VHH binders against Sulfite reductase [NADPH] flavoprotein alpha-component (cysJ). Designs and how they scored, part 19

Target 1, 215 residues: Sulfite reductase [NADPH] flavoprotein alpha-component (cysJ), of Buchnera aphidicola subsp. Schizaphis graminum (q8k9d3r237to451)
Amino acid sequence: YKPAVATVLLNQKITGRNSTKDVHHIELDITNSNIVYTPGDALGVWYQNSSQLIKQILKLLSIRISDKVKVKDKIITIFEALKKNFELTTNTKHIIQKYTDVTQNKFLKKIISDNKKLNNYVKKTPLLKMIYDHPKKLSSQQLISILRPLKPRLYSISSSQSEMNDEVHITVGVVKKQISGTIHLGGSSSYLSQFLKIDDSVKIFVEEKSNFRLP
Short names: E, the ipSAE of ESMFold2; O, the ipSAE of OpenDDE; V2, 0.75 times the mean of E and O plus 0.25 times the DockQ between their complexes.

## First folded at step 10 (VHH; framework vhh_7pa5_2)

Design b5 (from a4 with F108Y; at its last look DockQ between E and O 0.43; V2 from the best seeds 0.00; counts 0 for: pae E 9.5 > 2)
Fold by OpenDDE, look of step 10:
Structure b5 (fold): chain B 215 residues (1-215), chain A 120 residues (1-120)
Amino acid sequence: as target 1 above (215 residues)
Amino acid sequence: QVQLVESGGGMVQPGGSLRLSCAASGFTFSDYAMSWVRRAPGKGPEWVSDISGSGDSTSYADSVKGRFTISRDNAKNTLYLQMNSLKPEDTALYYCAKETYEWGEGYYSWGQGTQVTVSS
């Protein structure tokens, strides 16, 4: 789907101050888009990774934010690449294997050699945590080779276009966890709830009701 | 397709009671936490209460604690909200919401809502 550009109209926390849940109501302006949706559809959101997360990762890996990398035939800084083109929150077996290969980390070698250990590790260890626990100096190109491309996240639409012709609403639950001295945030949920401000632009698309789900 | 249909709303006097219901379909009901959210006129949505998939854990907004009770019948795929000692400030459109957390992300799916009006 070709993404459209929407504008943030409202970002409102709907849970109380003392609530352990952080839930946000987000309203997006789609006036300048050809977005059409019906109740039950999902909104795809092209999120961006936080600058803080990027800097933290790069610091751990001793990579300069200004290093140049090639992404999809474009030369950009590693910072920009991580901001828009790669996932940084979700760890996978493949990432763990690749990271182990480039770092030659002894602990991780033991982990990947045992399927049960690897399965457990991938479930409990976000990417940042893995890097934090096992930092190694890498090149920017090595880092890019390890990471997965950024994919949009789907959110159930909480509005009706028949009532809100130029708006689309979603309700976002923010994930925030303390993991081994680091704060783990959901990539898209944190982007939408904490980083986007009123009048900011975001790339979106509508996924019609189907059995297809973006990973 | 996820469907949530609220019912049980109406008009009551202050101090009165109502019981809301939410019929859920299109997903394994017991696997998901459910919430009640309300929207008063001229105000943004407000989280009211939630309940775990098993029903073993519940939470409430401070504004409704001691007055509202959330429950669920997983065999009937139904969510409930017992509202006692209703106040005028409880007047709102009440929504049931399915809580979904996947891949470190969370979102809510809402029903069409049921109107609750508390007025003397």
Scores: ipSAE 0.700, ipTM 0.893, lowest interface PAE 0.6, mean pLDDT 93
Fold by ESMFold2, look of step 10:
Structure b5 (fold): chain B 215 residues (1-215), chain A 120 residues (1-120)
Amino acid sequence: as target 1 above (215 residues)
Amino acid sequence: QVQLVESGGGMVQPGGSLRLSCAASGFTFSDYAMSWVRRAPGKGPEWVSDISGSGDSTSYADSVKGRFTISRDNAKNTLYLQMNSLKPEDTALYYCAKETYEWGEGYYSWGQGTQVTVSS
């Protein structure tokens, strides 16, 4: 795919005032990007993790935001690394196992030893909740070793270039769930809906419908 | 592979009724919330209604409240939209959409749409 940078033209909540759902229509300017898309294609978006989520995780793991970590060939702060390079909301069996190995947490050891318990735990426990319930002092490099690289998110394109030659439009539902009195937001959906403002830049690519629906 | 196929659209006079269906396959239907979204010619998409995976919770846009009813049959993997007291303003291409439930995901998958036209 060919990455491009788009500019936000419109970010509009399309659900009613009294709706329990928060859905946004987003229009992106792709002028001079050489992007071409057809009906059925998807738009890939590289999102950024919220500063608030990053700070919560670092506090629970006793990591200073200015600590340095090596990501590929560069040394950057752990804050910068988490903002753009790693998944912070999605929990997986692999992440749970790595966190358990690094922390030696006794409760989590029991969870991972029983496949039924592990399956249920993964379904009910986002990454932040696992760390909140089972905090531990870690190094920045230990944290990076647990996390997975950030993966762009795909959104169905709701526009046609025959109608809007220099624009691409997507519809984003905000993922928000309360767990044990704590609100958990989706990483990509909250970035796109709540933090991305008119005139901001966003990194995108086009995924052809065959790749979107098959591989 | 996620597949969503809408049907039940057509032409109807103002005040009439239609029932839209969406046949779903390629995923565990009952695990996911579903939505109806519509797009009038030359306009952007408008969210119409959604329903939780279990069917216990529903929501509607103000423009359709009291006239439209969303429902699902998880045994048949089918989503429905009962549309009553139709108005010319309801003319649109209606899509069913699968919501993706992953921590940090607001992804939608769309069907091909079914046309609803309300005119004299």
Scores: ipSAE 0.010, ipTM 0.314, lowest interface PAE 9.5, mean pLDDT 81
ESMFold2 (binder alone), look of step 10: mean pLDDT 83; pTM 0.831

Design b6 (from a4 with S59Y; at its last look DockQ between E and O 0.62; V2 from the best seeds 0.00; counts 0 for: pae E 4.4 > 2)
Fold by ESMFold2, look of step 10:
Structure b6 (fold): chain B 215 residues (1-215), chain A 120 residues (1-120)
Amino acid sequence: as target 1 above (215 residues)
Amino acid sequence: QVQLVESGGGMVQPGGSLRLSCAASGFTFSDYAMSWVRRAPGKGPEWVSDISGSGDSTYYADSVKGRFTISRDNAKNTLYLQMNSLKPEDTALYYCAKETYEWGEGYFSWGQGTQVTVSS
């Protein structure tokens, strides 16, 4: 794929007040980006994790924001690493197993030992809730070892270049969930819906439909 | 390979009725919430209606509430929109959409749309 930078032209909520869904229509300017797409292609978007989410996780794990960590070939703060490099919302069996091993949490050990319990736990427990329920002091490098690398999110393109040559449009949805008295938002969806403003830049790429697989 | 094929659009007089259909294939239809979205000429999209995978929960935009009814037949893999008391403002290209949600992330797959025209 070939990364490009687009500029936000419009970010508009298109669901009603009574809907539990928060769905945004987003229009991006791709003028001079050399982006070409056809029907059925998807738009890949690199997002950033919110500062609020990062601070919540670090507090629960007793990690200082300024701690340094090695990511690939760079030494950066743990805050910067979590902002751009790692998934912070999605939980997986792999993440649960590693968190359990690092923390030695007795409740989670029981979950892991029973396949039915593990399957159920993965489906209903986002990453932040697991950490909130089972906090532990960790080093920054231990935290990095648990997490998976951030993946760009793929969105079906809802526009046609024959009609709007210099634009690409996507539809982004988020469901606000209240977990343990805290509202949880998706990482990419909250970035695109709440933090991305008109005239902001977004890093993107086009995924051809032959390679396109959504979750 | 998700495929959604809308049909049932056409021209009607104000006050008329139409029933839209969306034939779904390439996924387990009953596992996913479905939506109708419309685009009027020169306007942005409007989210018209939602229905849960089971069909037990529905949502309607204020602009269509009381006039439109969303339904689904999970045995036939078909989504429907019954549109009554149609107004010129309902003129639009109507799309069905498959919804996928993971941890607050929403993803949508679209059909090609079916045109509804009310008036001249």
Scores: ipSAE 0.276, ipTM 0.694, lowest interface PAE 4.4, mean pLDDT 84
Fold by OpenDDE, look of step 10:
Order: sequence, then C-alpha cells, then structure tokens
Structure b6 (fold): chain B 215 residues (1-215), chain A 120 residues (1-120)
Amino acid sequence: as target 1 above (215 residues)
Amino acid sequence: QVQLVESGGGMVQPGGSLRLSCAASGFTFSDYAMSWVRRAPGKGPEWVSDISGSGDSTYYADSVKGRFTISRDNAKNTLYLQMNSLKPEDTALYYCAKETYEWGEGYFSWGQGTQVTVSS
C-alpha cells in the first residue's frame, strides 16, 4: 500500500487518572489523501523512533550520531537511519544472534547456544535492555547490519468514513516500563501518543480487514 | 478471526439496572484482558472498566465505581458488565474490547457496541 499523509487532529487520553492503563483516542485528518476505509479495516502507521532512544543506544555503543551509513544506496547519518529506517524496540532471536556475533559477548553466547534460554531471553529482553546489559563499541555499519527494517504498526480503525469522510480514528495503548535504568516505550504507540502533536504529519495506509468495528 | 458481539443494552429509567454481555470468539479468551468502553453522544470515548485475563484484577472509572461490576466467564468466552443505579449520564454506546499489549504497544479489537439509554 502506498502511504498517504495524514494530520493529527486530536490526541485524547480516554483512561482515568487512576488507571494503570494509558489509552489514547487519536483522530487523523485525511482530507488531502485518497484514503478509503471501512470500519474494521486497519490503519498502518509509519512511526519514527524517539531521539532519546536513539541517543541512548548510540551512547551505549559508542557511536557518534553524525556517523555516516549507507541505507538503500543513500548515505545518511546513523541518527537519521535509526530515526526512520530501523526498528529499535523489538528484539528477535536473529538480532540477538547477530549482536552476539559482533560483540562476542560470553553471556549472550551461552544464551544463543540453548534454544530454551534464547526463547526466554527474547521474550523478556527488549533491544535496549540487551544493549544496556551488554554494551560494546560498534561501528554504525555494524549496528544497522544487526537491526531490522522499520515496519509500520497496524491499528484497528475505530471510525466510519461514511460518517467521517475526512477523518480516521484509532485507539492506541501506551505502556511505560522501567527497564535497566531507562524507560521503555513502544515505538509506534509512543510516537503517536507522546511525540506527535496536533497538526503534525504522519504517514499512513489502510489495510483491509473483514471485521466491522466502531467505537 | 476475532469477533466481539455486545448485547444487553436498552432503555431504562434512572436508578435502573442493565447487564451487558460480550460474546468473544476467534482467540483464546482467557489470555487477554478485556475492557468496556463507552461513547456518549457528542463526547469522546471513555474507558469504563477492564478486567484481567484471569479475572483477578479489575478497574473502574471513577464515574462508575460502586455502580458497575465487570466480570467474565472464561468457560463461556463471555465478558459482562453489570450496571446498577444507572444515571442519564450513563447513556452511551457501550463497546467491549480485546486488549493486546506487546512491548509497550497496545492494540484493541472492538465489537459493534450495544446502546444504553437512561431516561425518565
């Protein structure tokens, strides 16, 4: 699907003050897009990683934010690459293996040598947590070779275009967790709920679903 | 395919009671927290209540605390909302939602909703 540009109209927390859950209702303006959707469809959101998270990772790995890397035949800074092109929040077995290879970390070597341990580790350890626990100086190129390309997150659409021709609504849950001295946030949910402001632009697309939904 | 079907809505007088149900299918019901969300006319959505997968933990918005009770029957794949001492302010379309959280990302699946109208 070709991404369209939407504009943030509203970001409203719908959970109570005493709730442990942080859930947001987000309204996007799609007036200048050719977006067509029905209730039950999913909205794909191309999020960007937080500058804070990027800086944390780079610091842990002793990489300068201004270092140049090649991404899809373009030379850009590692900061820009991490901002828009790579996932930073989700860990995978493959990432753990690659990180172990470049760092030669003894602890991680033990982890990847045992499938059960690896399965458990990947379920409990975000990327930042792994890096934080096992920092190693890397080159910017090594870092991007470890990471996965950034993928959009899909949110069930909570509006009807028949009723709201120029708007699309989604519901976003945000969780903040303290992990290894830092706050862990979901990539897309934090982007949508915390980083984007009213009138900001976001790239989106619609993925058709068979279900009908409308909150 | 995840399906959520709400029922039990209707019109009642202030002080009355209703019991909402949400029939769930297409996923392992007990593995997911469930919530009730309502949307009143001209207002944004409001989180009403939620319950953990096991049913051991519950939350209520201040506006409904003491009057509403959320429960679930995992054997029947059904979520409930007992609403007592209903007020006109409770008038809304009520939705049940499946909650999915992954590394700080929260996703929700919704039903079609059931209308609750409290009026004298």
Scores: ipSAE 0.766, ipTM 0.918, lowest interface PAE 0.6, mean pLDDT 93
ESMFold2 (binder alone), look of step 10: mean pLDDT 83; pTM 0.833

## First folded at step 12 (VHH; framework vhh_7pa5_2)

Design c1 (from b6 with E102Y; at its last look DockQ between E and O 0.57; V2 from the best seeds 0.00; counts 0 for: pae E 9.1 > 2, SAP .672 > .668)
Fold by ESMFold2, look of step 12:
Structure c1 (fold): chain B 215 residues (1-215), chain A 120 residues (1-120)
Amino acid sequence: as target 1 above (215 residues)
Amino acid sequence: QVQLVESGGGMVQPGGSLRLSCAASGFTFSDYAMSWVRRAPGKGPEWVSDISGSGDSTYYADSVKGRFTISRDNAKNTLYLQMNSLKPEDTALYYCAKETYYWGEGYFSWGQGTQVTVSS
């Protein structure tokens, strides 16, 4: 895929007041990009993690926000690294295993030794909750070694380039889940719906319908 | 691979009726909430209706409440939208959408849409 940068033109809630769904229509300006799309294509979006989520994680792991870390070929702060480069909401078996290895947590060792327990834990425990329940001092480099690289999210395109040559439109649903008295939001959906403002830049790409080999 | 194919659109006079269908494949249909969304010419998309995986809960936009009925047949993997008392402002491209929620992340898979035109 070939990344491009788009500018937000509109971010509008389109579900009614009596709906249990929170769905946003987002219009992106692609005038200065080389983006071309056709019916059936999807828009890939690199989202950013919220500052609040980052600060919560860093506090629980006793990591200073200004600590430096190496990501690929660049040295940046741990805050910047977590904002754009890593998944912070999704928990996976791989993440749980790595966190257990680094922390040597007794409870988590029992979880990873039983496939049924691990499967259930993954389904019920977002990343923040695992860290909240089992905090440990880590280095910035240890933290990023546990995390998965940020995966762009694919959204079906709801516009036609023949009608709106300079725009691409997507629709994003938001689900909120309460964990330990705190509401947790999805990474991409909350970024796009709640924190993305008119005139902000968004990194995007087009995923052609013919390239959807891994649904 | 998730596939959604809308059908049943066409031209109809004001006051008429149409029934839209959406054939779904590539996932366990009954496990997922489904939605109808429409895009009128020159306007942004409008969420029209939503139905739970079991079909027990439905929701409608105020603009269609009382005129449209969402339903599903989980044995046939098919979503429906019964549209009655159609008005010119219902003219739009209608999409069915599969809703997927995982850790607060909402995803929509869309069909290509079926055109509904309400005109004399």
Scores: ipSAE 0.011, ipTM 0.398, lowest interface PAE 9.1, mean pLDDT 82
Fold by OpenDDE, look of step 12:
Structure c1 (fold): chain B 215 residues (1-215), chain A 120 residues (1-120)
Amino acid sequence: as target 1 above (215 residues)
Amino acid sequence: QVQLVESGGGMVQPGGSLRLSCAASGFTFSDYAMSWVRRAPGKGPEWVSDISGSGDSTYYADSVKGRFTISRDNAKNTLYLQMNSLKPEDTALYYCAKETYYWGEGYFSWGQGTQVTVSS
């Protein structure tokens, strides 16, 4: 798939003040994108990680923000790499394993040696929390070797192109959780709801999704 | 395949009542929170009400609190919205939504909607 560039037209919270849920209606301008979609399709969104999250991680790992890394035969700063190329908000068994290997953390070694413990740990422990609980000085190259490539998030499209023509609408749920001194936010949901502003650009694509009905 | 089918909409006089239903299939119904969202003409979507998977927790928008009641029958895979004391401003397309939260992301699946019209 080739991503197109859309522009944010509207970001509106649709849940009330008394709601514990934070749900947003997002409208995007696709006039110059040649995007075509039908009801039942999903919108893929290429998000970027927050600067705050990146700085927190780098601080915990004693990595300089200006440190240079090699990503796909390109030399860029670790900050740029984490901003655009790697996922930071989802933990996996594989990431836990790699982090354990690099850090040689005794606690994590015990966790990965027991499938039940590992299963429980991965379900409850975001990446930031893991690092926060078990910080270790790493090189920037080591860090990126542990992380997964950033993947777009797919949202069911909540608009009809026949009606909206040059607009595409999605509904985004934002989740903010405090986990033992750290704050966990969804990568894409926070990007769309908090970081993007009106008139900002975002990379998107359309993917056919048969299990969705357009409201 | 996730399917949500709304029904029960129609035209009523102010002060009247309607009961909406949403038939769900393609997923374990009781594992997911469900919601009603409405879209009035010329307005953006409005979150109306939601209910937890078990049904033990509910939410109502201030605009419908005291008049609407959300419920579910997990044995029948059906979501309900009892609407009493309807007002013209309640006129909208009402959608049933499946809520999915994963790693800080919230996703929604929708039905086709059912039209509610309150008019004298």
Scores: ipSAE 0.836, ipTM 0.947, lowest interface PAE 0.5, mean pLDDT 93
ESMFold2 (binder alone), look of step 12: mean pLDDT 84; pTM 0.846

Design c2 (from b6 with E102W W103G; at its last look DockQ between E and O 0.42; V2 from the best seeds 0.00; counts 0 for: pae E 11.9 > 2)
Fold by ESMFold2, look of step 12:
Structure c2 (fold): chain B 215 residues (1-215), chain A 120 residues (1-120)
Amino acid sequence: as target 1 above (215 residues)
Amino acid sequence: QVQLVESGGGMVQPGGSLRLSCAASGFTFSDYAMSWVRRAPGKGPEWVSDISGSGDSTYYADSVKGRFTISRDNAKNTLYLQMNSLKPEDTALYYCAKETYWGGEGYFSWGQGTQVTVSS
């Protein structure tokens, strides 16, 4: 896919004020990008992790925000690395196994020894909750070794380019949960809905439907 | 391949009823919350209703509360919207949407929509 940069034109909450769901309509300007899309295509978005989430994770792991790490031959702060380079909300079996190996946590050792228990745990336990429940001092490099590179998220396109040639529109539901005294925000959905403002730049790409198109 | 196919739209007089269906495939239907969203002529999309994966929690926009009922049949992989006491302002293209929330991440997948027209 070929990344492009779009500018935010509108970010409007479309749920009622008393709704327990928070859903946003977002309009992005793609002027001069040469992007073409059709109904049924999806928009891929590279999001940034929130500073709040990063600070919570670093505190639980006793890592100083200014510590340095090497990422793709660059030396940057752990804060900068986590903001744009790594998944911080998604938990996976592989992440759980690595976290268990690094921490030697007795509860998690029991979980990973039984595939059924591991399957259930990953479904119910976001990354932050696992760290919150089982904190441990780690080095910045140990943390990076556990995490996966950030992947763009896909959103259904709600606009038609024949009607809105220079724009692409998406609808985003916001995830906000309180887990064991820690507020958990969905990474991509909260970036797009809560923190993205008019005139901000967003890195995007178009993902064609899988029905008859090939990359 | 996620597929969502809406049906049951049509033309109806004010005060009438319609039942929309959404056939879902390509994912474990009962694991995901589902939504109805509509787009009226000349307007942006408007969220209508949500239902949890189990079906035990439902939510409605104020504009449809008391008139519309969302439901699901997890054995048939089908989402429904019962629309009663329809008004001209309910005229819209209605979309079935899958909410995706791995590790708290949210994004939506849409069907092609089914047209509902309320007029005399």
Scores: ipSAE 0.000, ipTM 0.217, lowest interface PAE 11.9, mean pLDDT 78
Fold by OpenDDE, look of step 12:
Structure c2 (fold): chain B 215 residues (1-215), chain A 120 residues (1-120)
Amino acid sequence: as target 1 above (215 residues)
Amino acid sequence: QVQLVESGGGMVQPGGSLRLSCAASGFTFSDYAMSWVRRAPGKGPEWVSDISGSGDSTYYADSVKGRFTISRDNAKNTLYLQMNSLKPEDTALYYCAKETYWGGEGYFSWGQGTQVTVSS
């Protein structure tokens, strides 16, 4: 995908203070982009991971933020790689297996050897929690080999280009999960709700409604 | 394909009443929470009310509490909003929304909206 660059015009919580739901309305300026959309289309958003989350992970794994790593054909810092190229919030069976392989953690070995245990573990244990519970010194390259590439999230467009001209609007629901005394947020929802501010740039693309599917 | 079609909007005098409906199709209606959102001219969207899939839990914005009632008929795949004691500030385009929470993210599907105008 060759995403276009949009500028944030508005990021507003639309749910009330007493609501258990946290929903944001986001307006993006798509002026000077070739973005064309119709009602019902989806907007793909390339989110970024929080600096805080990245630093937490790297600290647990005894990796310096300035370490260099090879991602595809480019050499970049591990910090930049985690910021833009890899998912950090969603744990998977595959990630658990890979992490177990590189760490040789005895507890995790028992988990992956039992499908029922693994299924339960992946449902209850975000990536950060897994690392927190079972920290191990890794190289930056090892960490990259464990993680999944970052994928954009698709949001139903809540505006009409015929009416809004050079604007596109989306609605984002923030999901908060309390796990073992900590609050966990989705990668994209946290980015869009907490970190994306007015005048910020964001990479986006339009996907036709015929191809739109929830992740 | 998810479809939401709002109806029941119109023009009423202050103190009047309207009942909005939202016909849903393309998904198992009872499995999803539904909401009403409105957008007044020159303002951003406002979350008005929501109801759980079973109908056992409801929420109302402070601005409409005591005046609006959200309900649903799962057998008819229809969402309702009874609006009483309407005020000029209730004038807005009202949207029905399907709420989907998946993979740590919240997604929404919208209808085309129905216009409510409260004016003397």
Scores: ipSAE 0.749, ipTM 0.908, lowest interface PAE 0.6, mean pLDDT 93
ESMFold2 (binder alone), look of step 12: mean pLDDT 84; pTM 0.843

Design c3 (from b6 with E102W W103S; at its last look DockQ between E and O 0.37; V2 from the best seeds 0.00; counts 0 for: pae E 14.1 > 2)
Fold by OpenDDE, look of step 12:
Parts: C-alpha cells; sequence; structure tokens
Structure c3 (fold): chain B 215 residues (1-215), chain A 120 residues (1-120)
C-alpha cells in the first residue's frame, strides 16, 4: 500500500451521553492528495498503537524502549516498531503458539495442546492480558517475531466527493471489552476515537467498493 | 452487496408527522442492529435512534425522546422511524445505518438518506 497523508478536520462523538454506543464522525482533509473516491468506497486507515500500551508490554517483557530491532531491512527502535509496524491488540492462536514457544510457559503449553482450550483462551484473552499473566524477559527481536504486522482498517466512506470536494468522512464505532476487570479497546477504534486529534496527520488510502467486504 | 434505501421524507409543518422507511438487502437483516442518523445543514451528524436485531432493545437521543419511535419488520427487511410532533430543528437528511461490530471494531453501512424539512 502507498498511502496518502490526510489531515484531521473533525473528530466528533455523535452518540449521546446516555447511549451505550460510542460512535465517532471523522472528517479528513485530502486537499494535498490525489485521492479520488465514490460513494460506497472504503477508506483504509493506518492506525498507530498507543504509547501507553507499548510501554506496558515492554515493561512486562523487560525490554528497553530504546532497544534496536531489525524490521524488514531497517534498524529502528522497538518503540517505533511497535508503534507503527505491528498489531498489539488482537490475540491469535498463532501468536499464542509462538509466545509459548519462546517463553516455554507450562500453562500455555497445556492450552495450546487442546484445541478447545485454545479456542476459548484466544477468545477471552487479549495479547496484553496473556503477557501480563505470563510475563517473560524477551529480546526485542523475539517480541517482533511473535507479533503480526499491523494492517490498516477499512471503513465505509460516509461522504460524497462531488459534494465535499477535498474532504472524506468516515464513521467509527468504538468497541470496549471488559476482561478481568480491565477495559480493552480495539487498536484502530481507540486510535481514531481517542488519539487522533484535529490537525493530526493520518495515512490513508481508498479501496474500491468492489474489493471491500466486511468480515 | 449491502443496500439500504431510505424513503418517506418530505416537507411538513411544525407539529406534523412523518414515517421514514429503510429497505435493506444483501445481508441477514435480523442479525444486525440498525440505526437512524441525521445531519442538519451546517452541523455534524447526530445519532438519533437505534434498535437491536431482534427489536427488543431501543435507544433514543434526548432530543427526540417521546416524539420518535424506531421499529423494524424483520420479515420485510425494513426499518422504520415514526416521527411525531416535528420541530424545525428536526430538519435534516436522515440516514439508515447497518451496524457491524467485528474484531474490536465498529463499522457502518449507510443509505443515501431521505430529506426531512420542518417549516412553517
Amino acid sequence: as target 1 above (215 residues)
Amino acid sequence: QVQLVESGGGMVQPGGSLRLSCAASGFTFSDYAMSWVRRAPGKGPEWVSDISGSGDSTYYADSVKGRFTISRDNAKNTLYLQMNSLKPEDTALYYCAKETYWSGEGYFSWGQGTQVTVSS
């Protein structure tokens, strides 16, 4: 993907205070981009992970934020790598298996040896929770070898370029999950709702409607 | 392909009534919560009302509570919004939206909207 850079014009919660739903309307300035879209197209958004979340993970794993790591052909800090290149919010069977292999955790070994247990565990245990429950000192390189690459999220465009010209609008629903007394947020939804402010830059691209399907 | 088509909009006097409809296709209608969102001129979108897939749970914004009623007919794949005691401030383009929550993200599909104008 070769994303363009857009600027946030508006980030507004459109649900009321008495609503259990948290929905945001986001307007982006695409004046300096060559972005063209039609109604029904999807906007791909490259979100970034929370600095707080990153620091929590690194602390649990006894990794310094300034450690250097190789990502593809570049040497960058582990902090930067986790901020922009890897997914941190969604746990998967594959991640659990890799983490188990690296940590040799006895509890997790029992989990991955039983498909039913693994299925249940992955549904109920975010990545941070898994690490929190089973911390182990890792190298920066080990950590990134466990994680999945960050993928953009696709949102249906809720505007018409013919009407809005140099703007594109999306609607984002924030999903909160309470697990073991803590609230967990989706990576993209939290980024878009809480961290993306007016005048911030965001990387985006347009995907034609023919290629867009909700999971 | 998900399709949502709103209808029933128009011009009415203050105190009048309108009933909006949203015809849905391309998905299992009863499996998804649906919502009405409106956008008035010069203002941002406002969440008006929503209803669960089964229809057993509803929400109303304070601005429309007691005046608007959301309902659905799953057999007809249709969402409704009964609007009574309409006010000039209710003037807006009204959208029907399909709500999809997946993998920690909330997504929405929209119709083209139907115009509601309340004016004396």
Scores: ipSAE 0.744, ipTM 0.907, lowest interface PAE 0.6, mean pLDDT 93
Fold by ESMFold2, look of step 12:
Order: structure tokens, then C-alpha cells, then sequence
Structure c3 (fold): chain B 215 residues (1-215), chain A 120 residues (1-120)
């Protein structure tokens, strides 16, 4: 794919305050990007994790925000690494196993030893909740060793380049998950809806419709 | 290419009824949940109702529950909204919207809308 940087022109909630759905219409300026899309293509978006989420995780793990860590060929702060490089909302069986191994948490050892309990736990427990319930002092390197790389998310393009030659429009439904009376937001949908502002830059790419599949 | 064409709007007095239609093409209609969304003058878009791909499950905003009925005819690729007991507050441009997921995030495609005006 051909990555490009777009500028936000509009981010508007299109659902009412009392709706069970939170949906945003987003318009992006692609002038000078050489981006070409056709109807039915999808727009890939690299999102960023919120500073609030990052600070919560680091506090629970007793990690200093300024600690350095190696990511591929770069040495950066743990804060920057978590902001752009790793998934912080999705929990998986593999992440739970790694967190258990690193922390040696007795409760989680029971969970991973029973496949039914593990399946139920992964469905109910976002990453932040697992860390909140079972905190431990970790190094920055230990933290990134349990995390998965951030993956861009795909959105259906709602515009036509023949009518909107310098723009691409998407519609984003905000992903919300209620856990123990608290609402946890999806990473990409919350980035696009709550934190992406007019004039912000966002990294994007176009995925042709023939290459898009679901498992 | 996904195309959604709304129709059936018009002017009606309070307490009246209208039936909106949305003709869908460019995708396998029965595979997707569909929504009605409305935009009142001077306001942002507002979700009205959802229906599952099979039609087995329906959901409504509190403001329209008991007055509006969403339905679909998968053989005709058509989504409907029966609107009864209409109020001036229901005056809006009504859109049908297609829901789908490719990366695990929800999103919509929607049409050009049909105008509903409720006034004396």
C-alpha cells in the first residue's frame, strides 16, 4: 500500500446525544498525496493511543514515563512507544499468557490453565482492566514484550473522488465496551471520534476493495 | 458500488403517518444491518432505528419508540421506516445507512436522504 498523510477538515458526530450509537463523519484533505481511490475501496488509518490510557498503564506498572525502550531500530521513550507502536485496548490469549509469565500472578495462572475460563476472561477483560486488577512493577522492556504491534484500522470510504477529488470521507462508529460498570472505548474509533481534531495530521492508506476480506 | 436511495418523504400534519423506503444496490443486502438516521434543521445527525440483516432484531431511539417501525424486504433489497403519530420534532432529512465491519470498527455508508416535514 502507499502511505500518506492527510489533514482533518471535519469531524462531526452524526448521532444524537440520546442515541445508543456514537457515529462520526470525518473528512480528510488528501491534496498533494497522490492518493487515488475508487468506490468500494477502504481507508486504512493509523491511530494513536490516548495519553490518559498510557499514563494509567504506566502508573499501574510503576514505569517512569521518560524511560527509554528500543522499538525496531529506534530508541524512544516508553510513552512515545505506547502512543504509536502498540495496541493497548485489545486483549488476547497470548497477551494474557505473557503477562502471567512476566508477573507470575497466581489468579491469572488459574485462568490460563483452564481453556473455558481463559476464553471467558479474554472476552470480558480489556487490557487495562487486566493490568488494573493485577498490577506489578515491570521494566519498559518487559511491558513491550507482552504487547502486540499497533495495526491500522480500515473504514469504508463514503465519498467519490470524481466529486471530491482532494478529499476522502469516512464514517466511524465508535466502539464501546462496558466492563464492570465502566465504559472502555475502542482504540481506533476513539482516536478518530474524540481526539482527532480539525487540522490534525493522520497517516492513511487506501486498500483496494478486491484485497479486503473478513476471517 | 454501494448505493442507497431514500424515498417516501413529504409534508404531513401532526399525528399523521408516512412510510419511508430505501432502495439498496451494490452489495448483498441481507448480509448487513441497516439503520435510519435523521438530521433536523440546525442539528447534527441523530440515530433513529436499527434492524439486523435477517430482520429478526430491531432497535429504536427513545424519541421514536412505539411510533416508528423499521422493517426490511430482503427479496426486494428495500429498507422501510413506518412513521406514525408524527410530531413537529420529527421534521428532518432522513437517511438510510448500511452498517459493516472490515477491521473490527463499526462504520456506515448512507444515501442522500428524503425530507420529512411535520407542520400544521
Amino acid sequence: as target 1 above (215 residues)
Amino acid sequence: QVQLVESGGGMVQPGGSLRLSCAASGFTFSDYAMSWVRRAPGKGPEWVSDISGSGDSTYYADSVKGRFTISRDNAKNTLYLQMNSLKPEDTALYYCAKETYWSGEGYFSWGQGTQVTVSS
Scores: ipSAE 0.000, ipTM 0.143, lowest interface PAE 14.1, mean pLDDT 78
ESMFold2 (binder alone), look of step 12: mean pLDDT 82; pTM 0.827

